# Ledger of designs, part 22: VHH binders against D-aminoacyl-tRNA deacylase (GEK1)

Target 1, 317 residues: D-aminoacyl-tRNA deacylase (GEK1), of Arabidopsis thaliana (Mouse-ear cress) (q9zpq3)
Amino acid sequence: MVTLIVATTADPASINPAAALLAMPGWTAGPILPPDIKSFSNKQTRVIQHDRSIVKEDDLDLRWEEATGEVVDEVIFLSRHTAVSNRPALTVHPIGVLHLKDGESPPQGGKPGWAALPSTRIGPWFRLLKKMAEAHGLVPEFEITLEATHHGPITNKPTMFLEIGSTEEYWKRQDAAQVMALLMWEGLGLGGSEEVGKWKSETGKRKVLLGIGGGHYAPRHMDIALKDDIWVGHLLSGYSLPMEDPTQTKTTPGENYIGGNWRQSIKAAFEATKASFPGGEILAHLDHKSFKGWQKKAITEFLAEESINVGKPNDFT
Below, E stands for the ipSAE of ESMFold2; O stands for the ipSAE of OpenDDE; V2 stands for 0.75 times the mean of E and O plus 0.25 times the DockQ between their complexes.

## First folded at step 10 (VHH; framework vhh_gocatamig_d2)

Design q04 (from m03 with S52Y; at its last look DockQ between E and O 0.78; V2 from the best seeds 0.00; counts 0 for: pae E 2.5 > 2)
Fold by OpenDDE, look of step 10:
Structure q04 (fold): chain B 317 residues (1-317), chain A 122 residues (1-122)
Amino acid sequence: as target 1 above (317 residues)
Amino acid sequence: EVQLVESGGGLVQPGGSLTLSCAASGFTFSDYALAWYRQAPGKKRELVAGIYSGGSTVYMDSVKGRFTISRDNAKNSVYLQMNSLRAEDTAVYYCAATEYTDYSGETYYDYWGQGTLVTVSS
């Protein structure tokens, strides 16, 4: 079983971290996947390199398995990050497209209503990244943050993105690339240390955060994710919870139905999270401040109907 | 609690002017991009105008030269000045906020107002 790290030469925030990682010892050239996907091998880690858009490369995990016969355990994509604030950032996040409904075309890959299996490494690597960034003097210039679930590509195995942001200037930062490389090096145990973030269903703390609500960077969920031994699944920002205001959509007095794809989104995110963390205790955390009263009520009721456990920050200990 | 509250809507004659306001609270306003959307009866919601944290703006083609979006971070407010109003501008206008945009320019809005009705009629 192997871990795939996917990089593209079309993005400095992708290729620079990959190059920095490949500069470390132990790498050999691997097979070329048709038509022109390069690969490198180090222990159970593979680096895949091409020159195309990462979010458009669907099913790379399956293609790898078909081409090499190796079973893929997880996929790590390297990419650039953009933000409204333009602030420097290093980010970790799961992928999926929960903000679109059927029939809509996602501009950044994936498919409507789909949530990837989240990598079990998201929480642990987020914490590790923060420590490394601090140790290497990137903080406070760079914010270390999670991102909500919001794009593709299509994957079939546990997946996460590692991103450098948030402008072209920072995409090219070599010190940031180096830290990302070190994160991967240490996190995957390539230097001989114990790998970070492998799920063990039978041992240890097994609380898994499913974030519901908040902004793209989900600060309230991040506060929980910073706690030791907390695992992180999907994070659903407000845009991934499309809810229709009942006061504007009601055709019949007394109906309490709230339209929108928010139910499907939560369900998809929950199921994917559950699948990545077998035996784990999935706890939905609601960013209460991000919801209107009627939204909160609807979501709470739905979670209860779906037998999804709700946790407050103090429950994640 | 996060809130976006629109105001300023009403009835106006063709050729008239109207200024919409949206007051925001519950989040770091300066870190967010703001937008105005509108939805006419029987039509899909559409982007009217957007303004990023840095002040850059975007407009739908049909409102260029007539509408102006602006923001006041000190007041946590976004505005839409609408001039030379037309019957086809009749819609419920919504303000929206997001702290994220992708490199292709796509935006995903976390927060929405309740809307304010603008009716342009003689």
Scores: ipSAE 0.594, ipTM 0.829, lowest interface PAE 0.9, mean pLDDT 93
Fold by ESMFold2, look of step 10:
Structure q04 (fold): chain B 317 residues (1-317), chain A 122 residues (1-122)
Amino acid sequence: as target 1 above (317 residues)
Amino acid sequence: EVQLVESGGGLVQPGGSLTLSCAASGFTFSDYALAWYRQAPGKKRELVAGIYSGGSTVYMDSVKGRFTISRDNAKNSVYLQMNSLRAEDTAVYYCAATEYTDYSGETYYDYWGQGTLVTVSS
């Protein structure tokens, strides 16, 4: 029943938004969990602070339940964002480690081939964050964006990351931390307003984006995610879709075999998305321009074989 | 439309030189890290050289001092100058691009070219 917000003390992009949230009304001290994890309570929200790397703290949801008896409904991680470019960003993303094969050790937590249950709040909170960042003067300096599915830790409940990037100067930005705190404050309804982004399957069927292809910042899928009332599941960038050269493909009529881990990646992401959105209509949206013809054909045929519906932009309403 | 198009591969004698080029389009080139990977028959694809947005470079040990990666942001192109070629350098060479780096500094590439074959033999 509780929402866990997880912060680490060594990361200013994590601890500063948490501190800004805790400065708002209604917080009381909670238990200290082993080893020395401080906690705070406000309504159904729990903030926990620890000194370990956020991506390596597997099963925090289960450990909270064991220590407190409270059932965890969802997990929100606060973290820094890193990028090749110097550009500042505020980001929202699901987690998973789909680019690694069995037996490889993920440097960022999680486990090879696994995708977490995506938070149902990813789409709605991305749109809310964009509006808040604009209203508070952070745009155009900060880009407000989704990220493709990546890294751990392992979680067992719907999960998302909220991040500030992309350099130490920007990780420390207090105005960005305040906007992230406001996002959580209003998004969780802690100030008395209606919360944002809860899935309510009993009131009808809704469209859920499963992004396939493109770059890390999901540019074509973001066009869909900006539409009103669209829900967002996993977003698989090119690095999560390893596909082997056509020279390894059998050319027997009616058979096209493309090696690589891309089928398993799509299945894991689809199943996790489906589990987070009971009764939802999941539509796979392909970034066609990021694929060669043989890749697009293979993916399209696989989606059909698995009865995964493809959505064009106009199908998302 | 995102494209990475390699060129410059071919047959070269041991000790010879080749320059590979990769022309990129469909993204803001100067914001990306670029790399050359290679794959010999029956082997896994391996990183040969990479160049970050700011110009920093990395090389696999066996090519250090022989290969040079460079970029020209005005032409949206990345190059691999390969000198003192050896038979072991025979492979298909792939250009790759990304905006993502993880907390440990590793990069994971989203966009790949079709490859260009380099054969080093007499």
Scores: ipSAE 0.501, ipTM 0.795, lowest interface PAE 2.5, mean pLDDT 88
ESMFold2 (binder alone), look of step 10: mean pLDDT 80; pTM 0.806

Design q05 (from m03 with T28E; at its last look DockQ between E and O 0.63; V2 from the best seeds 0.00; counts 0 for: pae E 2.2 > 2)
Fold by OpenDDE, look of step 10:
Formats: sequence, C-alpha cells, structure tokens
Structure q05 (fold): chain B 317 residues (1-317), chain A 122 residues (1-122)
Amino acid sequence: as target 1 above (317 residues)
Amino acid sequence: EVQLVESGGGLVQPGGSLTLSCAASGFEFSDYALAWYRQAPGKKRELVAGISSGGSTVYMDSVKGRFTISRDNAKNSVYLQMNSLRAEDTAVYYCAATEYTDYSGETYYDYWGQGTLVTVSS
C-alpha cells in the first residue's frame, strides 16, 4: 500500500513543499501516470506532480491503482490557502462538499453531499505541524489551524489537504514549504522514525472528533484537536449545516420539521468518519455558541435519532 | 450565541432611501467578511453587496451607484445604505458573515441573519 502526495506546478504552495520533500534523500523517479503526470517514489510514499488544478483531478487514487497496480491507502494534497483575514497560516483539513445540495455545481471540486474519507493523520499531523512550526520559528507569524470540510476533488481513499496561506506572498514562503516537507517526512516515517497518525484497531485512545458547527477554522473543535491522542474526522462549519428557519418556512403551527440538507450533511460526514476509523469512538462535538436555540435542539435530536454520541470537551481526554 | 440581527427594513416609495443595519455578536467580527443578500418572492437569494475585513467592497451590477455597504467594527455592525430605490429592490434582505473565501472568490457563509423586509411601492 502506498501514500500519494499530490502537487501541482500551478500553485507555489503546492509545488514548493513537494520540491522540498523531494530534495530529501531516498527519492527515485517513478512511472508516468497518463497522460503526463510525473511521479517519484520513496519507500511506500509516492509524490505525484502535474500542472493542473488539484481540485479538478478526480479519482487520482483509483487512476494510480489502475496504472501501477499499487493499492493506495491515503492521499495527501498540497495546496494554497486563502482567508478573509489574509493572515499567514498552515492548515490541515479533510475534504468534502456538504454545503451544497443535489444539482448544485461545486466550484472547487467534489460533488454535492459528498464527504471524503478523512485521513487518520489529520489530528496527529495538526499537532505535529504545530510543534514543527514552533520549533522552526514560524510561530507566531503563521497560525496553525484546522479547516472545516469544504471542497474536492473526488477521492475514494482517506484524504487530507495540507495548505499554506493566506496570500500570494506567503504561498511562496520557502521556510513554510520546508516545514511542510518536514511534516510529511516525519509524519510518514521516511527518515526511519515511526510514522505519525496511522490508525490501529487494537488498544489505545480511540476517540474521534466529529466537529459540528462553528466557523471555517472551528476554534472550539481545534481546542479539542490539540489534545494528545485525539483523532479528527470531519468538521462541519455553519455553511455545511444548511438549516431552514421554521418561522420562515412553516405555515402550520406545531410542526417541528426543520428543512435544509443539514441532516444529510451530518450523516455523510459521520459515515465517512466512521469508515476511516473502524472501531473508533466517534464523538460529535457541538460548537454550542455558533447555534441558535432551535438549531441546537434540532441537531441534538437528530444525533440522538442517528445514535451518534455527543461529547463535551472534557469527554475528549 | 452567535447572532446577526437585521433592522431598518420597511415600506418606501420609489426613489426613496433606506438604511439597513445588521448587528453582530458572538464571534470575532473584525475577522469576518460581511455581505448583504436579498431574496424576492419566487426568486433565488442573490448577493447585493459584500465587504471584506479590510473594507474592500463588491456590488451587484443593478445596485452599483445606488447602494453602499459599510462596516463598523467597533459596533460589530454592517450597514447597507440604499438610495434611489426601485420596485425591483423589493425583497427580504439578509446579512451574512464568513471568515473564509477560496482563491477563486467563492465564499462560505457561516452565519445568517433572520432578514428584514424592504418593500418599494408607490
């Protein structure tokens, strides 16, 4: 089984980390994936390079498997990050498109209602990235953050994005690229150390965070993700929980139905998370502050109906 | 609790003016971009105006020169000054907040107000 690292020359925040990683020892040229995707090999890691938009490259994992015969166990995409604040940032996040309904076209890949399998490395690598960034003097200039689930491409294996942000100036930062490369190097155990973030079905702390609510950067969920031995699945920001205000949509008093695709979104995120963490204890964490009373009630009831366990911050210990 | 509360809507004659306000609470207001959307009966919700955290603005074509979006971080508020109102401006107006936009300009709004009705009629 192999890990795919996907980079594009069209994005400095993508290609620079990849280049930094490839500059480390042990890499050899790999096969060309049709039509012209370059690859490099180091142990069980493959770096894929092309010049197209990453979010438009669906099913790269399957295409790789078909072309090479190698089984792909996870995919790591390298990309740039933008933010309203424009602050420098290094980010880790799962992918999926849970904010759109059927028939809508996602501008950044994926498909409506879809959630990728989250990489088991999201939580552990987030913590490792924070540690490395601090050690290399990138903090406090760079914020180290998680991102909520929000884009594609379509993947079939556990997936995460590693991103440098948040403006063109910072996309090109070589020190940031180097830290990202080191993250991958250490995280994948390419230097001989134990890899970080592999899921084991045996003993140990097996609590998995499913974040519900909050902003894009999900600070309340992030606080939990900083705890040791906490695994991270999907994070559903407010935009991934489309809920219709009952006072605006209902004509009959007494009906408790709340419209919107929020139910499907939670379910999809939960199922994908569950699939990535077999045997894990998935705990939904609600950012209570981000919800109106009627939203919180609806979500809580739905989680109960779906037998999804709810966890408070102290439950993630 | 996060809140966006619109106010200022009402009935106005064509050619009239109206100022909408949206008071925000429960999140770091200065880190968010803000927008006004509107939805007329039988129509889809559409972006009217947006303002970045840095104060950059964007407008839909039909309101350019007539509407002005502004923000006051000290008051955690966003405003929409609407001048030269037309019957076509009749809609429920919503304020929205986001802390994230992708590199293509796509925005993801985490929070929405309940809306305020603006009716332009003679």
Scores: ipSAE 0.585, ipTM 0.824, lowest interface PAE 1.0, mean pLDDT 93
Fold by ESMFold2, look of step 10:
Structure q05 (fold): chain B 317 residues (1-317), chain A 122 residues (1-122)
Amino acid sequence: as target 1 above (317 residues)
Amino acid sequence: EVQLVESGGGLVQPGGSLTLSCAASGFEFSDYALAWYRQAPGKKRELVAGISSGGSTVYMDSVKGRFTISRDNAKNSVYLQMNSLRAEDTAVYYCAATEYTDYSGETYYDYWGQGTLVTVSS
């Protein structure tokens, strides 16, 4: 089974980390995929260079399997990151489009109401990235952070994005690209060390963070993700939890009805997280200060209805 | 704790003016995009106006030329000046904030205030 790393040729925050990785020992040319996608192989790792929008090019895992006969185990996308602040960042995140209803068109790929299988490496690689960025002098210039679940493309295997942000100047930074390449080199064990972030349900800590609420950079959930041996699934920021203000509705709903896609968002994120972590103890961690009282009550009741366990910070030990 | 506190709502006659204020705390204000949304009873929440960290603005079509969004980073505040008010502007107005924008420049807001009611009626 193979790990598929996807780079886009026009994005310096994508192609430069890929090039830095390919400059390390052990790479050979791989097959050319339709339509003329270059690939490279090293042990169980495959790097492809895609020339279209990375968030809109669906099913690359299945397309690799069809073209080569090799089963894909996971997908890692290399991409630029944009932020309102324009501050530099190195980020890790799962993907999905939870805020949209069926029939709505997702401008950044994926499909409405969908959460991809999250990579099991998100938590461990976030911690490793932070350590590496610090050791290589990128901190405090670059913020090292998770991002909440967002955008596509559609994938069928465990997926994560690794990103460099947040402007053209920083997308091109070679020192950041080198740290991302080192993360992949060490994280995949390509240099001979033990790989990082494979799910091992038979041993070790089995607690998996499902983040509920907060801002896009998941500040409350990052406190949890920095703890030793915590696994990270989906992270739902406030944007992914659309809840209709009950004081503004004129519908006559049934008892305790709160409209919006928030129930479906939590359910999709939980089920995808569960699927990526068989036998794991999934704990929903709420960013309490990001919710109004009626929202917190509704979410807490829904989690209980779905038998989704809630974790306080001290439960992640 | 992130807080967004709206003020300045009230009852106003058609053709009148009103200024909404939103005081923000709990984050580095200059790093955030701000917006005003509104929601009339029984209707979907809609974007009224947005302002980037750099001061670039966007407006819904029906308020262009009548409403002005502005920000004051020294006071951690965002404002909505509403002129030539119409009955259809009646709604609860919400302040929103986020640090995230997507690759197309669209901004997705995570933090919301409690709202301030604007009623335009004679």
Scores: ipSAE 0.487, ipTM 0.778, lowest interface PAE 2.2, mean pLDDT 89
ESMFold2 (binder alone), look of step 10: mean pLDDT 81; pTM 0.816

Design q06 (from m03 with S53W; at its last look DockQ between E and O 0.68; V2 from the best seeds 0.00; counts 0 for: pae E 3.3 > 2)
Fold by ESMFold2, look of step 10:
Structure q06 (fold): chain B 317 residues (1-317), chain A 122 residues (1-122)
Amino acid sequence: as target 1 above (317 residues)
Amino acid sequence: EVQLVESGGGLVQPGGSLTLSCAASGFTFSDYALAWYRQAPGKKRELVAGISWGGSTVYMDSVKGRFTISRDNAKNSVYLQMNSLRAEDTAVYYCAATEYTDYSGETYYDYWGQGTLVTVSS
């Protein structure tokens, strides 16, 4: 299994955690990738550093394979996080661009209607990050949170983003960078301990959260993700579920049609989640409070039509 | 429970004025960006005006100088003052809220109100 960690040199929230990780034992120089991307190797882990937009450099997993002959099995991106409120945060999230229709151009990479394979490590590493951040005195100053599925780049293997936010002052925080490096060090087992968050054959009947609705930081879904042994797939906030107001659309009598890209969004996220968790029990959790009655009815009916099981918070055990 | 409740819509003559209000609850209002969108029947929803958590504003070109967005964090409310109204301003107006913006400053709205109808006609 090869893990590709991607950092960008112009982003302190990216390069500083990468540098902190590379300062730990066991790293050797790796190949230079076109054009002049430096790499480093430690056991199963490869770190690359480039100076381009992290969300628009597509297919780095396949490009690594083409340049080296080595198959990448998962990708971890290190990035800055931005937020409306500028509140400090350490975040973990899957990627995808579910809200756009065919023909629309995603400004932050990816492709319309696409969800990447989510990393199986999202849930377990979120919980580990929270414990590490608390132990290192970053809480409550930094909020430790998941983010809903968003942006690119395009990847072909299980993927997640690890981010430090939300302003220049916090992007540069070395204590946050050290905690992110410790997360990767322990999570990948580089110090010799058992790695965290690998989906093994013996874990195949455990619960996998598919989040439906809510805000960008998924507060109702996070309560579930904090439970022991819960795995996390895609998290679709309201912006990933475009639903057309039925009062603005002329409909034929008797038809129960609600337009928008929300069906395709749910289907793409479910299929990607299913592909990352073979044999897992995927449960869709609806943030009921974020939906109007007509939206909740439509989503619930669609989930039933697609045989996507719904889970209440207590079903996640 | 997240709620965005618009009010203040109605029938107004060309050249007239209206003030739209949106009362918000269920989230920390001061941490959010707010926007007004509008949608005429059969047309796509379009951004009219936005206001950041810190008070910075943006307007679509056709409403600049006529419309003013403002927020009152103590009342958890966002407003749209619409002056010099034209027939083309006829639409359902929606309040929207988000806590996420990307690196380029683009915002992605999670929460929407049910809308309030503004009709500009004689």
Scores: ipSAE 0.374, ipTM 0.740, lowest interface PAE 3.3, mean pLDDT 89
Fold by OpenDDE, look of step 10:
Structure q06 (fold): chain B 317 residues (1-317), chain A 122 residues (1-122)
Amino acid sequence: as target 1 above (317 residues)
Amino acid sequence: EVQLVESGGGLVQPGGSLTLSCAASGFTFSDYALAWYRQAPGKKRELVAGISWGGSTVYMDSVKGRFTISRDNAKNSVYLQMNSLRAEDTAVYYCAATEYTDYSGETYYDYWGQGTLVTVSS
């Protein structure tokens, strides 16, 4: 079984970290996937490199398996990040497209209503990245943060993105690239240390965060994710919870149904999270401040109906 | 609790002016980009104007030169000054907030207002 690291030369925030990683010892050239996908091999890690958009590379894990016969355990994509604030940032996040309706075309890959299996490494690597960034003097210039689930490509195995942001200037930062490379190096145990973030269902803490609500960077969920031994699944921001105001959409007086794809979104995110963490205790955490009263009520009721456990911050200790 | 509350909508004659306001609370306003959207009956919601964290603005072509979006971080508010209003400007206007946009320009909004109706009619 192998881990795929996917990089594109079309993005400095992607190729620079990959290059930095490949500069470390132990790498050999791997097979070329037709027509032009290069690969490199180090132990159970593969670096895949092409010159196209990463978010358009659907089913790369399956294509790899078909081409090489190797079973893919997880996929790590390297990419740039943009932010409204233009602030420097290093980010980790799961992928999926839970904010779009059926029939809509996602501009950044994936498909509407779809959530990838989240990499089990999201939480642990987020914490590790924070420590590394601090140790290498990137903080406080760079913010270390999680991102909510929001784009593709389509994958079939546990997946996460590692991103450098948030402007072109910072995409090209070599020190940031180096830290990302070190994260991968240490996190995957390529240097001989124990790998970080492998799921063990029978040992250790088994609490998995499913974030519901909040902004793109999900600060309240992130506070929980900073705790030791907390695992992180999907994070659904407000835009991934499309809810229709009953006062505006009611066709029948007294109907308590709240329209929108928010139910499907939560369900998809939950199922994907559950699949990545077999035997884990999935706890939905609600960013209460991000919801209107009627939204919170609806979500809470739905979670109960779906037998999804709700956790408060203290429940993740 | 996060809130976006629009105000200022109403009935106006063609050629008239109207200023919409959106008051935000419950989140760090200064960290967000803001936008006005509108939805006419039977039509899809569309971006009218946006203003970034740094104050950069974008407008749909049909309102360019007539509408002006602005923000006041001290008041946690975003405004839409609408001049030379036309019948086709009739819609429910929504304010929205986001802290994320991708490099392709796609924006994902975390928060939406309830909307305010603007009717332009003689």
Scores: ipSAE 0.293, ipTM 0.683, lowest interface PAE 2.2, mean pLDDT 92
ESMFold2 (binder alone), look of step 10: mean pLDDT 81; pTM 0.808

## First folded at step 11 (VHH; framework vhh_gocatamig_d2)

Design r01 (from q01 with Y106W; at its last look DockQ between E and O 0.68; V2 from the best seeds 0.00; counts 0 for: pae E 3.2 > 2)
Fold by ESMFold2, look of step 11:
Structure r01 (fold): chain B 317 residues (1-317), chain A 122 residues (1-122)
Amino acid sequence: as target 1 above (317 residues)
Amino acid sequence: EVQLVESGGGLVQPGGSLTLSCAASGFTFSDYALAWYRQAPGKKRELVAGISSGGSTVYMDSVKGRFTISRDNAKNSVYLQMNSLRAEDTAVYYCAATEYTDYSGWTYYDYWGQGTLVTVSS
């Protein structure tokens, strides 16, 4: 069972953290996979250097298994982050392409209506990253944040992205790369300490956040994710919840049918979250301020119909 | 509460003009990209025009030279000036906002207005 860390060689926000990690003790050269994927090994961790676009990284976990015979346990992608504001950020997020049924198609693909298994490490590593960034003087210059579920590639094992943003100047920042490397070093227990964020059958706090609504950086869900011992699944921002306004579809007033792909998005995200957290208590947390009244009512009714438990902030204790 | 409120729709003759406006609240407007989308009966919602936080613009081919998107960060507003209107411009027009774009330049919109109807007919 191995952890794959995937670096894209042309991306400084990807290859620089990988290089910083590989400079730490215990790495040996691994196989070179077709066509030209370099790899490195340390304990159960494999670093892969991939020179192609995110679309070409589809099923890399399965391709690793086919090429090496090693079973993949999880995948961690290192990537640049871009933002409309161009503000510096260090980010953690799950992946999926939940909006595609509404006719928009991103050029880098994914799979329509699909959400990857979220890495169980998203919540714990977000908290660890924030602590490390503070200790290394990166805050407040860098915002340390989750991102809502978005994009591919297609994966078959628990997955997360670790990103440095948001401009070329910051993608190249070596102090940020070092903090990301330290996060992976400590989080995977490569230095000998206990790893962080693996889901275990042992007793403990088992509450798992499923974020519903809000903007891309999930500020209200982040309040929950900052609490000790809270696990984080998928985070569905408004763009993953396409809802048709009933007044604009000429639906009779009072009719409760609300079109759009929002039901399928919630269900796919819930099922993927449930699959990553066997026995976990999944609580849907709604960013109420991001919804109009008719949206909020529709979502709340759907969650009840699907027996998806709703959590208020105080329920995450 | 996040709000995007469109106004300025109505009935107009072919060749006429309309200005749509969208007033935003509940987020830091200057950090967001804004867009106008439209949806005609039986068609998918489509991007009409977009404007980045820095003021760069994009337009769908059929509206280039006829429509102009602009923003006023002091008023938290985005506008769509529509000139030389055609019958095929008839649609509900939506204002949308986002703080994210992917590495390919594709833009994900989190917040949407209620829409305003534009009807172009004689």
Scores: ipSAE 0.377, ipTM 0.720, lowest interface PAE 3.2, mean pLDDT 87
Fold by OpenDDE, look of step 11:
Structure r01 (fold): chain B 317 residues (1-317), chain A 122 residues (1-122)
Amino acid sequence: as target 1 above (317 residues)
Amino acid sequence: EVQLVESGGGLVQPGGSLTLSCAASGFTFSDYALAWYRQAPGKKRELVAGISSGGSTVYMDSVKGRFTISRDNAKNSVYLQMNSLRAEDTAVYYCAATEYTDYSGWTYYDYWGQGTLVTVSS
């Protein structure tokens, strides 16, 4: 089985980390994926390099498997990050499009209602990234953050994005690229060290965070993710929980029914998270402050109906 | 608790003016872009105006020159000054907030107000 690292020359925040990684020892040229996608090999890691938009490249994992015969274990995408604040940031996040309903077109790839399998490395690598960034003097200039689930491409294997942000100036930062390269190097054990973030259901702590609510960067969920041995699945921000106010919706089928795709979103996120962490204890963590009373009630009831466990911060130990 | 509360809506004659206000609480207001949306009966919700954390503004074409969006971080508030109002401006106006953007603009809003009705009629 192999890990795919996907980079594009069209994005400095993508290609620079990849180049930095490839500058490290042990890499050889791999096969060309049609029509012109270059690859490099080091142990069980493959770096894929193309010149197109990453979010438009659906099913790269399947295409790789078909072309090479190798089984893809996980996919790591390298990309730029943008933020309203424009603050420098290094981010880790799962992918999916849970904020859109059927028939809508995602602006950043994926498909409506879809959630990718989250990489098991999200939590562990987030923590490792924070440590590395601090050690290399990128903090406090760079914020180290998680991002909520919000875009594609379509993938079939466990997936995560590693991003540098949040403006063009910072996308080109070489020191940030180096840290990302080191993260991948160390995280994947390419230098001979123990890899970081492999899931083992039989041993160790197996609590998995499913974040519900909050903003795009999910600070309350991030606080949980900073705890040792906490695994991280999907994070659903407010925009991924479209809920219709029953007092304003005349088409409500029942007096207590809350419309919107929020149920489907939670379910999809939960199922994908569960699939990535077989045997894991999935705990939904609610950002309570981000919800109105009626929203919180609805979500809580739904989680109960779906037998999804709810965890408070102290439950994530 | 996160809140966005709109105010200032009401009935106004064509050519009249209104100022909408949105008071925000429960999140780091200065890190968010703010926007006003509107939804007329039987129509889709549409972006009216937006303002970035840095104060950059965007407007839908039909309101350019008539509407002005502004923000006051000290008051955690965003405003929409509406002048030369027209019948077609009749809608429920919503305040929205987002801390994320892509290269194409603001697409994902974390928080929404309940809306305030603006009716332009003679």
Scores: ipSAE 0.742, ipTM 0.879, lowest interface PAE 0.6, mean pLDDT 93
ESMFold2 (binder alone), look of step 11: mean pLDDT 82; pTM 0.823

